# Ledger of designs, part 13: VHH binders against q9w197

Target 1, 300 residues: q9w197
Amino acid sequence: RLRLQDIPALTQDHCRMRDPAEVERIINEFVIGGPERMQIVSDFDYTITKQRTEDGGAVPSSFGIFNACQSLPENFKAETDKLYHKYRPIEIDPHMPIAEKVQYMIEWWTKSGELTSGFPFDQSEIDQIASKYTHALRDRTHEFFADLQRLGIPTLVFSAGLGNSVVSVLRQANVLHPNVKVVSNFLQFRDGLLDGFQQPMIHTFNKNETVLNETSEYYDLVHTRDHIIVMGDSIGDADMASGVPASSHIMKIGFLFDHVEANMKKYMDTFDIVLVDDQTMDVPRTLLSLIEKQHKLNLE
Short names: E, the ipSAE of ESMFold2; O, the ipSAE of OpenDDE; V2, 0.75 times the mean of E and O plus 0.25 times the DockQ between their complexes.

## First folded at step 6 (VHH)

Design P18 (framework vhh_7ubx_2)
Fold by ESMFold2-Fast, scan of step 6:
Structure P18 (fold): chain B 300 residues (1-300), chain A 120 residues (1-120)
Amino acid sequence: as target 1 above (300 residues)
Amino acid sequence: QVQLVESGGGLVQPGGSLRLSCAASGFTFSDSYMTWVRQAPGKGPEWIATIYSGGSTMRDDSTKGRFTISRDNAKNTLYLQMTSLKPEDTALYYCAKEYGRLSPEYFDYRGPGTQVTVSS
């Protein structure tokens, strides 16, 4: 049986756990179950990408990459900023019921789709801008995705951002392997013109089985792969694997960077492992390494 | 129901050329983003190039001077023109549909592949 004290990556000061005994139990279940029962569900913005670069530089979101494209209409940024100023305060409002917030998210996305329509757009411009940000992936992300590919572990990148940017960054970083699937908001084209986003809309409050019910892949994975690593940087990301069988074992890893002291209790109550200002994939990779080592012993 | 069938591989001398084809059926090819991927023995899959519905392309820097991706929407066919082939290009070459939210073929949305061997 593995003990947490014998796993160096999990004993670092920046690795916080509300219930270390529960984390230890889940790790041992993963190791016993092997890679065939595993799946990964991960956010992209500020989870696969860093929350800060080494020099403290800003990392653009997936929509930030799109908004930097020069072929967008002159007033596009100004119009999207108006929507942001109206709806962002609602999105983060701690007192408004979630059901009420959802209606405002639908309104925001409908209006965003209207702005993102009626003009020609060259997808390759996203690729040109994204090429500058492959270095902004969390350290050892290439190794992490290589581990997942070698182990045959399905990886769902589940983002409320812009999937065109997400795919562009992952592809150019050479980590968009066949076992990686991106579920996000993608641009839609009609007769050579932008026509908003493909449905269904993915926002902060529906990153869960409700949206994933639109894909047969999710149901197949849930039934065959009930050992899940969930990775995210926001409280809402913790529910990306909700609706799985009660027999499932889920390890929720949260990356915390902003307002650490104020957010610590909420993150520790929400995630099994909270990584404070950890711009690496070392903890997720350590979990995969433990699973792989046992798997190799079982095969030999 | 989605079907992708690659062809055009074979044994070629270093410095030679090959044109790979991918015949697509079961979806609206003209609206799709199409990709070429290769897998060398003992290595993971490596992305080569993507062609978007509008014809714009994105190519891996290590091969873009020697490989060209193109499409013929009237024939539902994707192509990869390879020139100045090197022994390191030896791999099984696959075509794949890029993007999709509704996909039961998540684990296997690639054709069977076509083998390219670069050897004297």
Scores: ipSAE 0.006, ipTM 0.202, lowest interface PAE 14.0, mean pLDDT 82

Design P19 (framework vhh_7ubx_2)
Fold by ESMFold2-Fast, scan of step 6:
Structure P19 (fold): chain B 300 residues (1-300), chain A 120 residues (1-120)
Amino acid sequence: as target 1 above (300 residues)
Amino acid sequence: QVQLVESGGGLVQPGGSLRLSCAASGFTFSDSYMTWVRQAPGKGPEWIATIYSGGSTMRDDSTKGRFTISRDNAKNTLYLQMTSLKPEDTALYYCAKEFGRFSGSFYDYRGPGTQVTVSS
């Protein structure tokens, strides 16, 4: 039996837990179950990418990479910025009911799709811009994805951002291995012109397994994998694995950077492990190393 | 249903050339982003090149310019022209449809692959 106090990465000051005994229990279940029962579900923006660079510079979101493309119409950035200023305050409003917020997310999505239609676009521009941000992945992300590939653990990158940018960054960073699946919002084309986004649009309040039920291939692979690590930087990310089997053990890891004091209670209530200003994959990698170590012993 | 079928592989001597083809059906090929990936025995998969709907390409620098990706939208066919082949190029070569909802997935749409063996 592993004890939390014997795992240095989990006893650091920046690693916070509401219920350490529950975390310890889940880790031991993961170790007993081995890699074959594991799957990963991770957000991309500010989860796989850093929330800050070492020099304190801003990291663009996946949509931010797209918006920086020069082939976009002159007014596109201005119009999308107007939508952001209208809908972002609604999205983060702590007092508005979620059902009402969803209505506004649908409006934002619809208007964004309308703006992202009727003109040609060269996707190679996304690659050119994304190439500048491969260094903005969390420290040891390459090692983390290599660990997952070696262990044969299916990894779902589930993003409410722009999948075209997500895929570009991951591929150029050499971490888009065959065990990695990206579910996100992808650009749609008709007769060589942009035609909005592929349906359904993924937003903060609908990131859950219901979206994935459309894919029998994925279900067939992962329905026996009831040990799950969920990673995210926002409260909504904690629900990405909802709808899994009743036998599931889920470890929810939340990356907290902004307004730490104000958000701490909410993050502690939502995630099993809260990582404060930790721009590394060290904690997720530690969980994998514990699973791998026991797995190797069992193969003797 | 989306279908991708690779062909053109085979045995070739070092320094030789091969042209791989990927026949696509079940989707609007001309609007799609197409990728070549290879996997050698006992090794992980390696990305080679992507070609966008507009014809722009991104290539892995490790192939040192020996590989060229192209497409023929009228024939719904993707190509990989390989020159100056080396024994280390021996692998199963896959064609994949990129930028779908499940792009980059181990479960996404890719063909069964075509075997390239570089040996004397």
Scores: ipSAE 0.006, ipTM 0.393, lowest interface PAE 10.3, mean pLDDT 83

Design P20 (framework vhh_7ubx_2; at its last look DockQ between E and O 0.60; V2 from the best seeds 0.00; counts 0 for: pae O 5.4 > 2, unsure alone 61.1 < 65)
Fold by OpenDDE, look of step 7:
Structure P20 (fold): chain B 300 residues (1-300), chain A 120 residues (1-120)
Amino acid sequence: as target 1 above (300 residues)
Amino acid sequence: QVQLVESGGGLVQPGGSLRLSCAASGFTFSDSYMTWVRQAPGKGPEWIATIYSGGSTMRDDSTKGRFTISRDNAKNTLYLQMTSLKPEDTALYYCAKEFGQYSGTLFDYRGPGTQVTVSS
């Protein structure tokens, strides 16, 4: 049996745990189960990407990458910014019921879609912008995805952002391996013009819905994999695995960066592991290394 | 009924060129994300490039600069122009249609593939 105290990556000061004993239990289950029972569900923005660069630089979101494109209409940025200022406070309001928030999120997306319609757009602009931010992935992301591929672990990038940007970054960063799937909001075109987003819409509060059931191929890949690592930077990300058909053990990893003191309790109550200002993939890699090591031993 | 049929593969010497084609039918080709992937002996499948209505993206390695993805919507045909071929490019090459809202390496449909062998 593995002891948490013997795993240096998990005993760092920035690695917080509500229940270390539970984390240890889950890790041992992962190790016993092997890589064949594992799957990963991860957010993209500020999860796979950094929350900050080494020099303190800003990292754009997937929509930020899109908004940086030069061919967008002049008023597009201004109008989308207005929507952001209107609906973002609602999204993050800790006192508003989720059911009520959902209605506002739908409204936000609807209005955004209307703005994102009726003009031509060259998606290669997204590629150009995205190419500048491949370095903005968390440290050792390449190694992390290589580990996942080597172990044959299905990996779902589940993003409420813009899928075109997400895919562009992952591909150009050479981490979009065959075991990696992306579910997100993608641009829709009609008669050569933008026509909003493809349906169904994915927003912050419906990642736990059965949107994944629409693809039989994906279901076939993960239906026997009941050990799950969930990664995210927002509270809503913790529930991404609830839409998975079968789960027996779930490790929820949260990346906390903004307003650490104010958010600590909620994150600690929501995630199994809370990583404070950790811009690396060291903890999830550590988990995989433990699983791999034991797997090799079992084969000997 | 959706169909994808690859062609143009074969045996070539190092430094040679090949142009792969993929004939598509049964769906709106012009609106689809179309992808080339390959699988070499002893290796897993790897993504090469994707083309969409507004552009294309390609992996950032030794294939970039040597390979070019293109399409002819009038012919419902996807192309992969390969130049300066190397033995390491030996693989079965697949044409694939990406699944709508799902992207990456999740495909709606895939052809049977065409074999490319680079050898002296």
Scores: ipSAE 0.021, ipTM 0.457, lowest interface PAE 5.4, mean pLDDT 89
Fold by ESMFold2-Fast, scan of step 6:
Parts: sequence; C-alpha cells; structure tokens
Structure P20 (fold): chain B 300 residues (1-300), chain A 120 residues (1-120)
Amino acid sequence: as target 1 above (300 residues)
Amino acid sequence: QVQLVESGGGLVQPGGSLRLSCAASGFTFSDSYMTWVRQAPGKGPEWIATIYSGGSTMRDDSTKGRFTISRDNAKNTLYLQMTSLKPEDTALYYCAKEFGQYSGTLFDYRGPGTQVTVSS
C-alpha cells in the first residue's frame, strides 16, 4: 500500500488536494490495476502547453496560432475579437442555464465558421508558427508521452480549440506517437477555399457528448480501460471522461495559474489534484512511474 | 464512402527506388490533406509525410532527404517517391486522409496498404 507522504512529488506545497485520502485510494487502485486498465484524457491549450514560458512570455492558444497567420483577411482578427468579446462573457456566466449557453456556443461557432470561409489558406503557415512553440510544452512532456507509449496507454488529446494547430505542435515536438489520438475542431475546404470547420463543433459544454456520439470507434477501444487520468486547466475539463462505466476510477488533475486565490476553492472542489503554477508533467509522470514499478514487480 | 487503394510496393534491393501510388475515391480529394504512414513488423505506425490541399508539405526529418510526397488532383492520386532504400524501410505503407475528427494512424481513414521489402 502506497502512502501519499512517501511520494515526494505529491507532498510539495504547489500540489493541493481537497481529499488526500481519496487521492491515495485512487493511486492504489491504479497501481493494482496496472497499465492495461489505464487511459489518459487531456486538454491541450494550457494543459499540454505551458500557461507561461520560462521567461514569463505568453503562450498562444491553438486558435491564437491560427490567428497569427499572415494570409488571413485584413479584418479577420478584428471580427473574431468582436465575437470573443460578445460570447466569452456568456460562456463563463455562472447564472445562465447551460441549455441557453449551448445555443450561444452554436451561434458563436456558426459566425466563426462564416468568418473562416471564402479565402485560400495553407496549413504550412500554421506549421511555421507552431514550430516556434514546441518549447512551450510543459517541462518533461517528451518524457511523459514516451512513458505512455512504452506502457501502451491510449492517450486522447481532447481540445475545443483548433486541431490543425494541436496536431502541428505535437507532431513537430515528436510526441504524436501511435497511442495518441487528437479529437478537436479541424478546418475544412471546398473548391480550394476555406469552408469553416468540420462538424460537429467541439465546445466547452459538449466535449464528452461529442466523443460518445461521433467517435465511437475510439470509445470502443478504451471502454474496458476504467482507470483514467484526466488533465485540464479549466473547470469544464474535469468532465471529459464522463460517460465511462460507474466502476471507473478517475484521477482529475487541474493546472491552476490565473487568479489562484479566487479560483482555488472551485478547482479544489472539482479536481482531485490541483497543481498551482506547475509548468511540468512531473505529477502525471509520478503516477505513471508508480504504476510501472508495481507492474514490473508483478511480471517477475 | 471513402476508399484508398495503395500500389507500387514490392521487393527491391538496398539503394533502389520505388514510387508508391494511392488512388482515392468517395470524397473530394483536392480539398483533403493526405498522409503517408508505414508500419514495420513488430512496430507501431510511423508518420512519413503529409501534403496539404494547396500542395505544401510536412515531412519527417529522418526520411525527408530520400522520400518525396506529391499529389495529382486531376487523377485523385497521392504519390510517395522513395530513393536510396534501406533494409529498415521494409514496412507496409499506408495512405491516409488527415484532419478528420480523429487525428492519428489507427482511427484516420486509411487504405489496406502496399508492402515494401528491401532485401538482397
């Protein structure tokens, strides 16, 4: 039986837990179950990528990479900024019913698709910009993905951002291994011109529903893997693995950086482990190392 | 109904060349990003190169000096020109349609593959 106090990475001040006993219980279940029962579900923006670089510089989101492309129409950034300022307050409104918010998300994506249509575009511009941000992956992300590949653990990168940018960054960083799958929003073309995004749209309120309804082949692969590590930087990311069997053991890891004091209680209530300004994969890697160590002992 | 059919594989001696083809149907090929992937015996799939709808490419650094990806939109055909072939290039080569809801080798649309064997 593993004790939290004997795991140095989990006793650091920046590693916060509402219920340490529950975290300890889940870790022991993971260790007993081994790699064969494991799967990872992770957000990309500010979860696989850092929330800040070593020099304190800003890290663009997956859409931020796209918006930096020079071949976009002159007014594209101004028009997308208008949509952001209109719909973002609705998205984060704590009083509006979710059903009403969903209708505004559909409206936002419909208008974004209209803006992202009718002009030629080359993915190589995304690749060129993304190449500058391979260093913006959390420290030891290469090692983390190598651990997952070695252990044969399916890893879903599930993003409400732009998949064209997500794939570009992961591929250029050499971490897009065969066990890694990306589910996100992708650009579509018609007659050589951009034609918005492939349907269905993935947004904050439908991440899990989209996977269940549209990506059943992946779900069929992983539904017998009932030990899950969920990683995210926003409250909505905690629900990415909902819909798995009730017997599942889920460890939810949340990366908290912005407005730490104001957000701490909500993150602590939502995630099993809250990592405060931790720009590394050290905690997820520690969980994998504990699982791997016991698995190797069992094979002896 | 998406269909991809690879051809052009075979037995070739080290240092030889092969041109692989992928015939596409059931979707608008000219608007699609297309990828070549290979799988060697006992190993997982390895990405080789992607060609975008506009013709620009992204290639894996380990093979880009010997392999060239290209497309002919009028013929709905994707190509991989391989030169200076090595025994380690022995693999089943797959054509895949990229940037659907799934990205990755196992869940993307791909063909049945064409076998390349580099041996004396």
Scores: ipSAE 0.704, ipTM 0.861, lowest interface PAE 1.3, mean pLDDT 87
Fold by ESMFold2, look of step 7:
Structure P20 (fold): chain B 300 residues (1-300), chain A 120 residues (1-120)
Amino acid sequence: as target 1 above (300 residues)
Amino acid sequence: QVQLVESGGGLVQPGGSLRLSCAASGFTFSDSYMTWVRQAPGKGPEWIATIYSGGSTMRDDSTKGRFTISRDNAKNTLYLQMTSLKPEDTALYYCAKEFGQYSGTLFDYRGPGTQVTVSS
């Protein structure tokens, strides 16, 4: 039986846990079940990409990569900024009912689609900009994804951002292996022109099993895997595996970087492991190593 | 429903050339990103190239520029021109529709494939 005190990566000061005994219990369940019961569900922006680089360089979001493309119409950025300033405060409002927020999110998405329509666009512009940021993935992401592939662990990258950017970065970084699937918002084309985004919209309040249950590819990928690691950088990411049976074991890892003291309580209440200013994949990699090595030892 | 049918495979000598075709139906081909993937015996699928709706392409470096992806939107047909073929190119070659809501190297909309065998 593994004990947390014997796992150095999990005893570092920046690795915080509200209930270490529960983390220990879940790790041991993962070890018992082995790689064949595992799945990964991860956000992309500032979860697989870094929240900060060592030299302080900016890491754009997946929409930020798109917005840097030169062929966008003259006023595109200004118009999308107007929508952002109107709707972002609604999205983050702590008191507005979720049902009301959803109506505004639909409105925001609809208007954004209208702006992103009626002109030519070439995915290769996204590819060129994305190529500059393959180095901005968390340290040891290449190794992490290689291990997931070798162990046959289905890995879902679940993003409310722009999937065209997400896929481009992952593919060019050589981590988009056959076991990796991306669920996100993708550009739609009609008659050679942009025609907004493909249905259905993925937003903050449906980034969970509601969207995933509508896709047979997600179900086929993971329907037998009830040991889940969830990774995210915001409170909303913790719900990405909602709707799994109560018998499932879920480890929620949160990457906390901004306003650490102000956000610590919320993150500790939400995630099982909170990693403060950790720009690596070292903790998730440690979990995979334990699952593989200790599971094999138990079988021998 | 989405249907993709590959053709043009066969037995070829090392150094030879082949042109693979993929006939598409059941979706608006001209608005879709299209991909060639291959799978050799005992190996996982390997992405070769993608051609975007606007005609630009992205290719895997492993073929070292010997393979060229193209499309004819009037005929709803995707092509892969293969030159300087080597024994290691022996594989089942698939075309696939890419960049749906759910993306990755494995696609649920791919054809049955066409076999390419490179040997003396």
Scores: ipSAE 0.283, ipTM 0.695, lowest interface PAE 4.7, mean pLDDT 86
ESMFold2 (binder alone), look of step 7: mean pLDDT 76; pTM 0.753

Design P21 (framework vhh_7ubx_2)
Fold by ESMFold2-Fast, scan of step 6:
Structure P21 (fold): chain B 300 residues (1-300), chain A 120 residues (1-120)
Amino acid sequence: as target 1 above (300 residues)
Amino acid sequence: QVQLVESGGGLVQPGGSLRLSCAASGFTFSDSYMTWVRQAPGKGPEWIATIYSGGSTYRDDSTKGRFTISRDNAKNTLYLQMTSLKPEDTALYYCAKEFGRLSDSYYDYRGPGTQVTVSS
């Protein structure tokens, strides 16, 4: 039986847990179950990418990469900026009920789709811009994805951002292995012109209901894998695995960077492990290492 | 640490004027996109105006004739000049900072706000 006090990565001050006994229980269940029962569900923006670089510089979101493309029409950036600055304060408002926020998210994405229509676009520009940000991935992300590939663990990158940018970054970073599936918002084309986004639109508050349902191709791959690591940087990310079997054992890891003191209670109530200003994959990798070590012993 | 502190609110009669200020610290202010937002009692937040690092502004059509957003990069201060104030302008006014246009982060900072009350 593994004890949290004997796992150095989990005893650091920046690694916070409301219920250490429950975390210890889930880790031991994962270790007993082995890699065959595991799956990963992870957000992309500010979860696989850093929340800050070492020098404190900003990291663009997947939509930020798209918005930097030069072939976008006159005023596109200005119009999308208006939408961002109108709806973003609503999205992050800590006092507004989620049900009320959802209506504003639908309005925002509907208007964004209208702006992202009726003109040609060269998708290779996304690759050009994304190439500048492969170094903005969390430290040891390449090793983390290599561990997942070696262990044969299905990995869903589930993003409310732009999938074209997500795929470009992961591919250019050499981490888009065959076990990795990206589910996100993808550009749609009709008759050589942009035609908004493929439906259904994924936003912060609906990341579970549109994708992790029984009709998805990904569900068929993972419905027997009831041990899940969920990774995210926002409260809504904690629900990404809500569509899986009720008997599942889920470890929720939350990356907290902004307004730490004000957000700590809510994050600790929502996530099993809260990582404060931890720009590495060290904790997720530690969990995989413990699973792999026991698996090797069982095979030998 | 990013900090935003609003000031300049108060009680004013209809037709009056107020200038709101937002003092910023903990980031490179001159590179940032800064926004004014207001929230009336029982209502959701309403975007007023954004000023970009280069000085370009985008403003809500309902207030753009009466409200002017500006910045002083030497003082790390954002301003909102309000004229011809109406009772419907009564709200808590707060400033917000994004990490930048290309870095539309899920985490934006906003100040605690300054109360504007327009009443006779």
Scores: ipSAE 0.005, ipTM 0.269, lowest interface PAE 11.2, mean pLDDT 82

Design P22 (framework vhh_7ubx_2)
Fold by ESMFold2-Fast, scan of step 6:
Structure P22 (fold): chain B 300 residues (1-300), chain A 120 residues (1-120)
Amino acid sequence: as target 1 above (300 residues)
Amino acid sequence: QVQLVESGGGLVQPGGSLRLSCAASGFTFSDSYMTWVRQAPGKGPEWIATIYSGGRTMRDDSTKGRFTISRDNAKNTLYLQMTSLKPEDTALYYCAKEFGRLSDSYYDYRGPGTQVTVSS
């Protein structure tokens, strides 16, 4: 039996747990179950990418990469910024009912689609801008994805951002292996013109397992995999694997950087492991290494 | 439904050239953008180049001086012209259609690939 006190990566001050006994229990279940029962569900923006760079440079979101494209209309950034200033306060409002927030997310998405329509767009610009941010992935992300590919663990990158940017960054960083699937919002074209986004819309409040019922082939791949690592940087990310059987074991890892003192209680209540200003994949990799070590012992 | 079949690989001496082809079917090739990827033994996949429906290309800096991606929409075929080949270019080369949402086939990422071996 593994104990947390014997796992150095999990005993650091920046690694916070509300219930260490429960974390220890889940780790031992993962180790017993082996890689064949594992799957990963991860956010992209500020989860696979860093929340800050070492040199203090800004890390753009997946939509930020798109908004930096020069073939967009001159007023596009200004108009999208107006929508952001209107709807972002609603999105993060702690007192507004979720059902009411969903209606505002639909409104925001509809208006964003209207702005993202009726002009030609050169998709190669996304690749050009994304190429500058392959270094903005969390430290040891390349190793993390290599571990997942070697162990045959299906990895779902589940983003409410822009999938075109997500795919571009992962592809150019050489981590978009065959076991990695991206579910996100993708640009739509009609007769050579941009025509908003492909349906259905993925936003903060519908980012969960019910959206994933769309693909039978992916379900055939993961339905036997009831041991799940969920990774995210926002409270909504914790629910990406909701709807799985009660017999499942889920480890929720949350990356906390902004307003640490104000957000600590909510993150501790939401995630099993809270990583404070940790711009590495070291904790997820440690979990994989424990699973792999036991798996190899079982194979002799 | 979506099918991609690579060809044109083989054994070549250092400094040599090869032209790879990818025959596409099951989708509107002219509306899609296409990518070449390679995987060396014991390594992960490495992106090489992408060509968009309008003909613009994006290439990896390490190979862009030696590799050229092109397409023939009338033949539904993607090409990779490789020159000044090095032993480090030894890999399985495959073409890929742009990644989509979860509703796209998990296994439609790429074709089966064509082997390129650069040795004396």
Scores: ipSAE 0.006, ipTM 0.260, lowest interface PAE 13.3, mean pLDDT 82

Design P23 (framework vhh_7ubx_2)
Fold by ESMFold2-Fast, scan of step 6:
Structure P23 (fold): chain B 300 residues (1-300), chain A 120 residues (1-120)
Amino acid sequence: as target 1 above (300 residues)
Amino acid sequence: QVQLVESGGGLVQPGGSLRLSCAASGFTFSDSYMTWVRQAPGKGPEWIATIYRGGSTMRDDSTKGRFTISRDNAKNTLYLQMTSLKPEDTALYYCAKEFGRLSDSYYDYRGPGTQVTVSS
């Protein structure tokens, strides 16, 4: 019943769709199914946080927040950057089989853990730095999370970054409500010293709900919720919900900012909705508002 | 459109020298981290060196005494000066761009590569 032409947020030039009829179909399924069938799966870095600030400045990643902490060993950032430069070319190699890349991701994680071990660290340093970036969240992120809490929609923040930073930013922005769960890489402590990262490792090639469903009790919360909004800023984020039931309706929203011309075809092929340089939560919020309006009518 | 085009490879005798170039277009070169990577037959990609926006470099310990990375922002060109070449340096050499964002959500661009063969 709903037509895309009647939804202003979806008719803007920066809102791109390869298949508008399919987007319209999924929206109508969401509206019919109501909030009780909904779940959100979202990346954090450059998806919940902006890809740029108002002045065009860069926003640090979750690991970038950690790397800015002053109590880290003198050479920590240099050694971590060295690992990044060694393993990043392998990560993005288009010819190497995924199974072989996974082995190198494990090696990178192991070496990063070794660097992130044997010294005391206070979470309050992450909190101090993260407090400066609560305003780097996409515009109307607070309202978006408030909508999700009001509607009782489980929200998974699924990040291959550093969960300590993710949780700190969300908590200080007052959006880490009880319906929000963070799955990411977390620091591990032993006898008051850093001891690498908690298992399991989350990397770009294992960010999918099939792995999560067997690892956490999150499966019990969401297995009956087959209407999913997936949000990400990279091609790999589109697979975060790949393990859900065949009856599922998934709306994949991709935030595209860097190399728009070069990446447009791939993003259009991968995501149902591609948002070009849109530093707001307006499109996800519009989907929720349509669901909520129909739900309220059905209760009356 | 982002384009990276490597050149300067070829056949060279052990102990010889080569200078590789990477011509960049389609982005603000001066605002990018630039990297050299090589891949030998039957091996995975191996990082060689990265040059930051301001000209500072990070280099692999095994090659840093023999290889020098540099950039010319006026020409949008990245260079790798290789000296005292050894047979084990035989590989396809690629350049790659990086914005300095450590996000798992961003895919770097790399060129098709230039072949370096060190042999008699």
Scores: ipSAE 0.000, ipTM 0.243, lowest interface PAE 12.0, mean pLDDT 82

Design P24 (framework vhh_7ubx_2)
Fold by ESMFold2-Fast, scan of step 6:
Structure P24 (fold): chain B 300 residues (1-300), chain A 120 residues (1-120)
Amino acid sequence: as target 1 above (300 residues)
Amino acid sequence: QVQLVESGGGLVQPGGSLRLSCAASGFTFSDSYMTWVRQAPGKGPEWIATIYTGGKTYRDDSTKGRFTISRDNAKNTLYLQMTSLKPEDTALYYCAKEFGRLSDSYFDYRGPGTQVTVSS
């Protein structure tokens, strides 16, 4: 049986746990179960990408990459910003009922689609901008995805952002391997012109339910994989794996960067492991290495 | 570490003026969209104004003409100049960085807020 004190990556000051005994228990279950029972569910923006660069430069979101494209209509950025300013405060409101928020998300989606329609657009423009941000992936992201590919672990990149940008960054970083599935919002074209986004919209309040509806083939692949690592940078990301069997063991890893002291309690209550200003994949990779080491011993 | 620290709030009489500041660190301020949002007691958050790179602003009509957003890129500081304050302006005011539609990852890029109370 493994003990947390024997895992150096998990004993660092920036690695926080509300319940170390529960983390230790889940790790041992993962190690016993092996790679065949594993799956990964990860957010993209500020989870696979860094929350800060070494020089303090801004890391754009997946929609930020799109908004930087020069071929967009002159008023596009201003009009989409108006929608953001109206709907974002509603989205993050802690007091408004979720059912009411969902109606505003649908309204936002509909209006965004109207703005993102009726003009030609070339994916290569997203590719050009995204190429500048492959260095903004968390340190050792290439190694992390290589570990997942080698172990045959299905990896869902589940983003409420823009999938065209997500796929572009992952592809150009050479980490979009066959075991990686991206579920996100994608641009739609009709007669060579933009025609909004592909249905359905993925937002903060429906991330989990879209997996079952959009990716039935992926669901068939993963529904028997009851050992899950969930990775995110926001509280809502912790529930991306809800709906799996009750017998499941889920390790929730949260990347916390902003207002650490104020947010610590909520993150500690929500995630099993909270990583404070950790711009690396070292902790997720350590979990994979422990699983792999035991798996190799079992094959001998 | 990205940090946004608001200041300048306090108790003000109706008709008064107040200037809020937001000190930013841990990112390239000049490349970021900056926003002021407020939350009144018992209400949801309300967007006030955004200032883009290059200084272009967008403001909510309910505060238009009374509130002015501005930035000083050399000092990494965002401002909200408020005039003709009303009791209805009583709220926690906070600043936020970056424009990240359809993603809750931007929630962590807001400040703790500064309380403004307008009362006689």
Scores: ipSAE 0.000, ipTM 0.235, lowest interface PAE 12.5, mean pLDDT 82

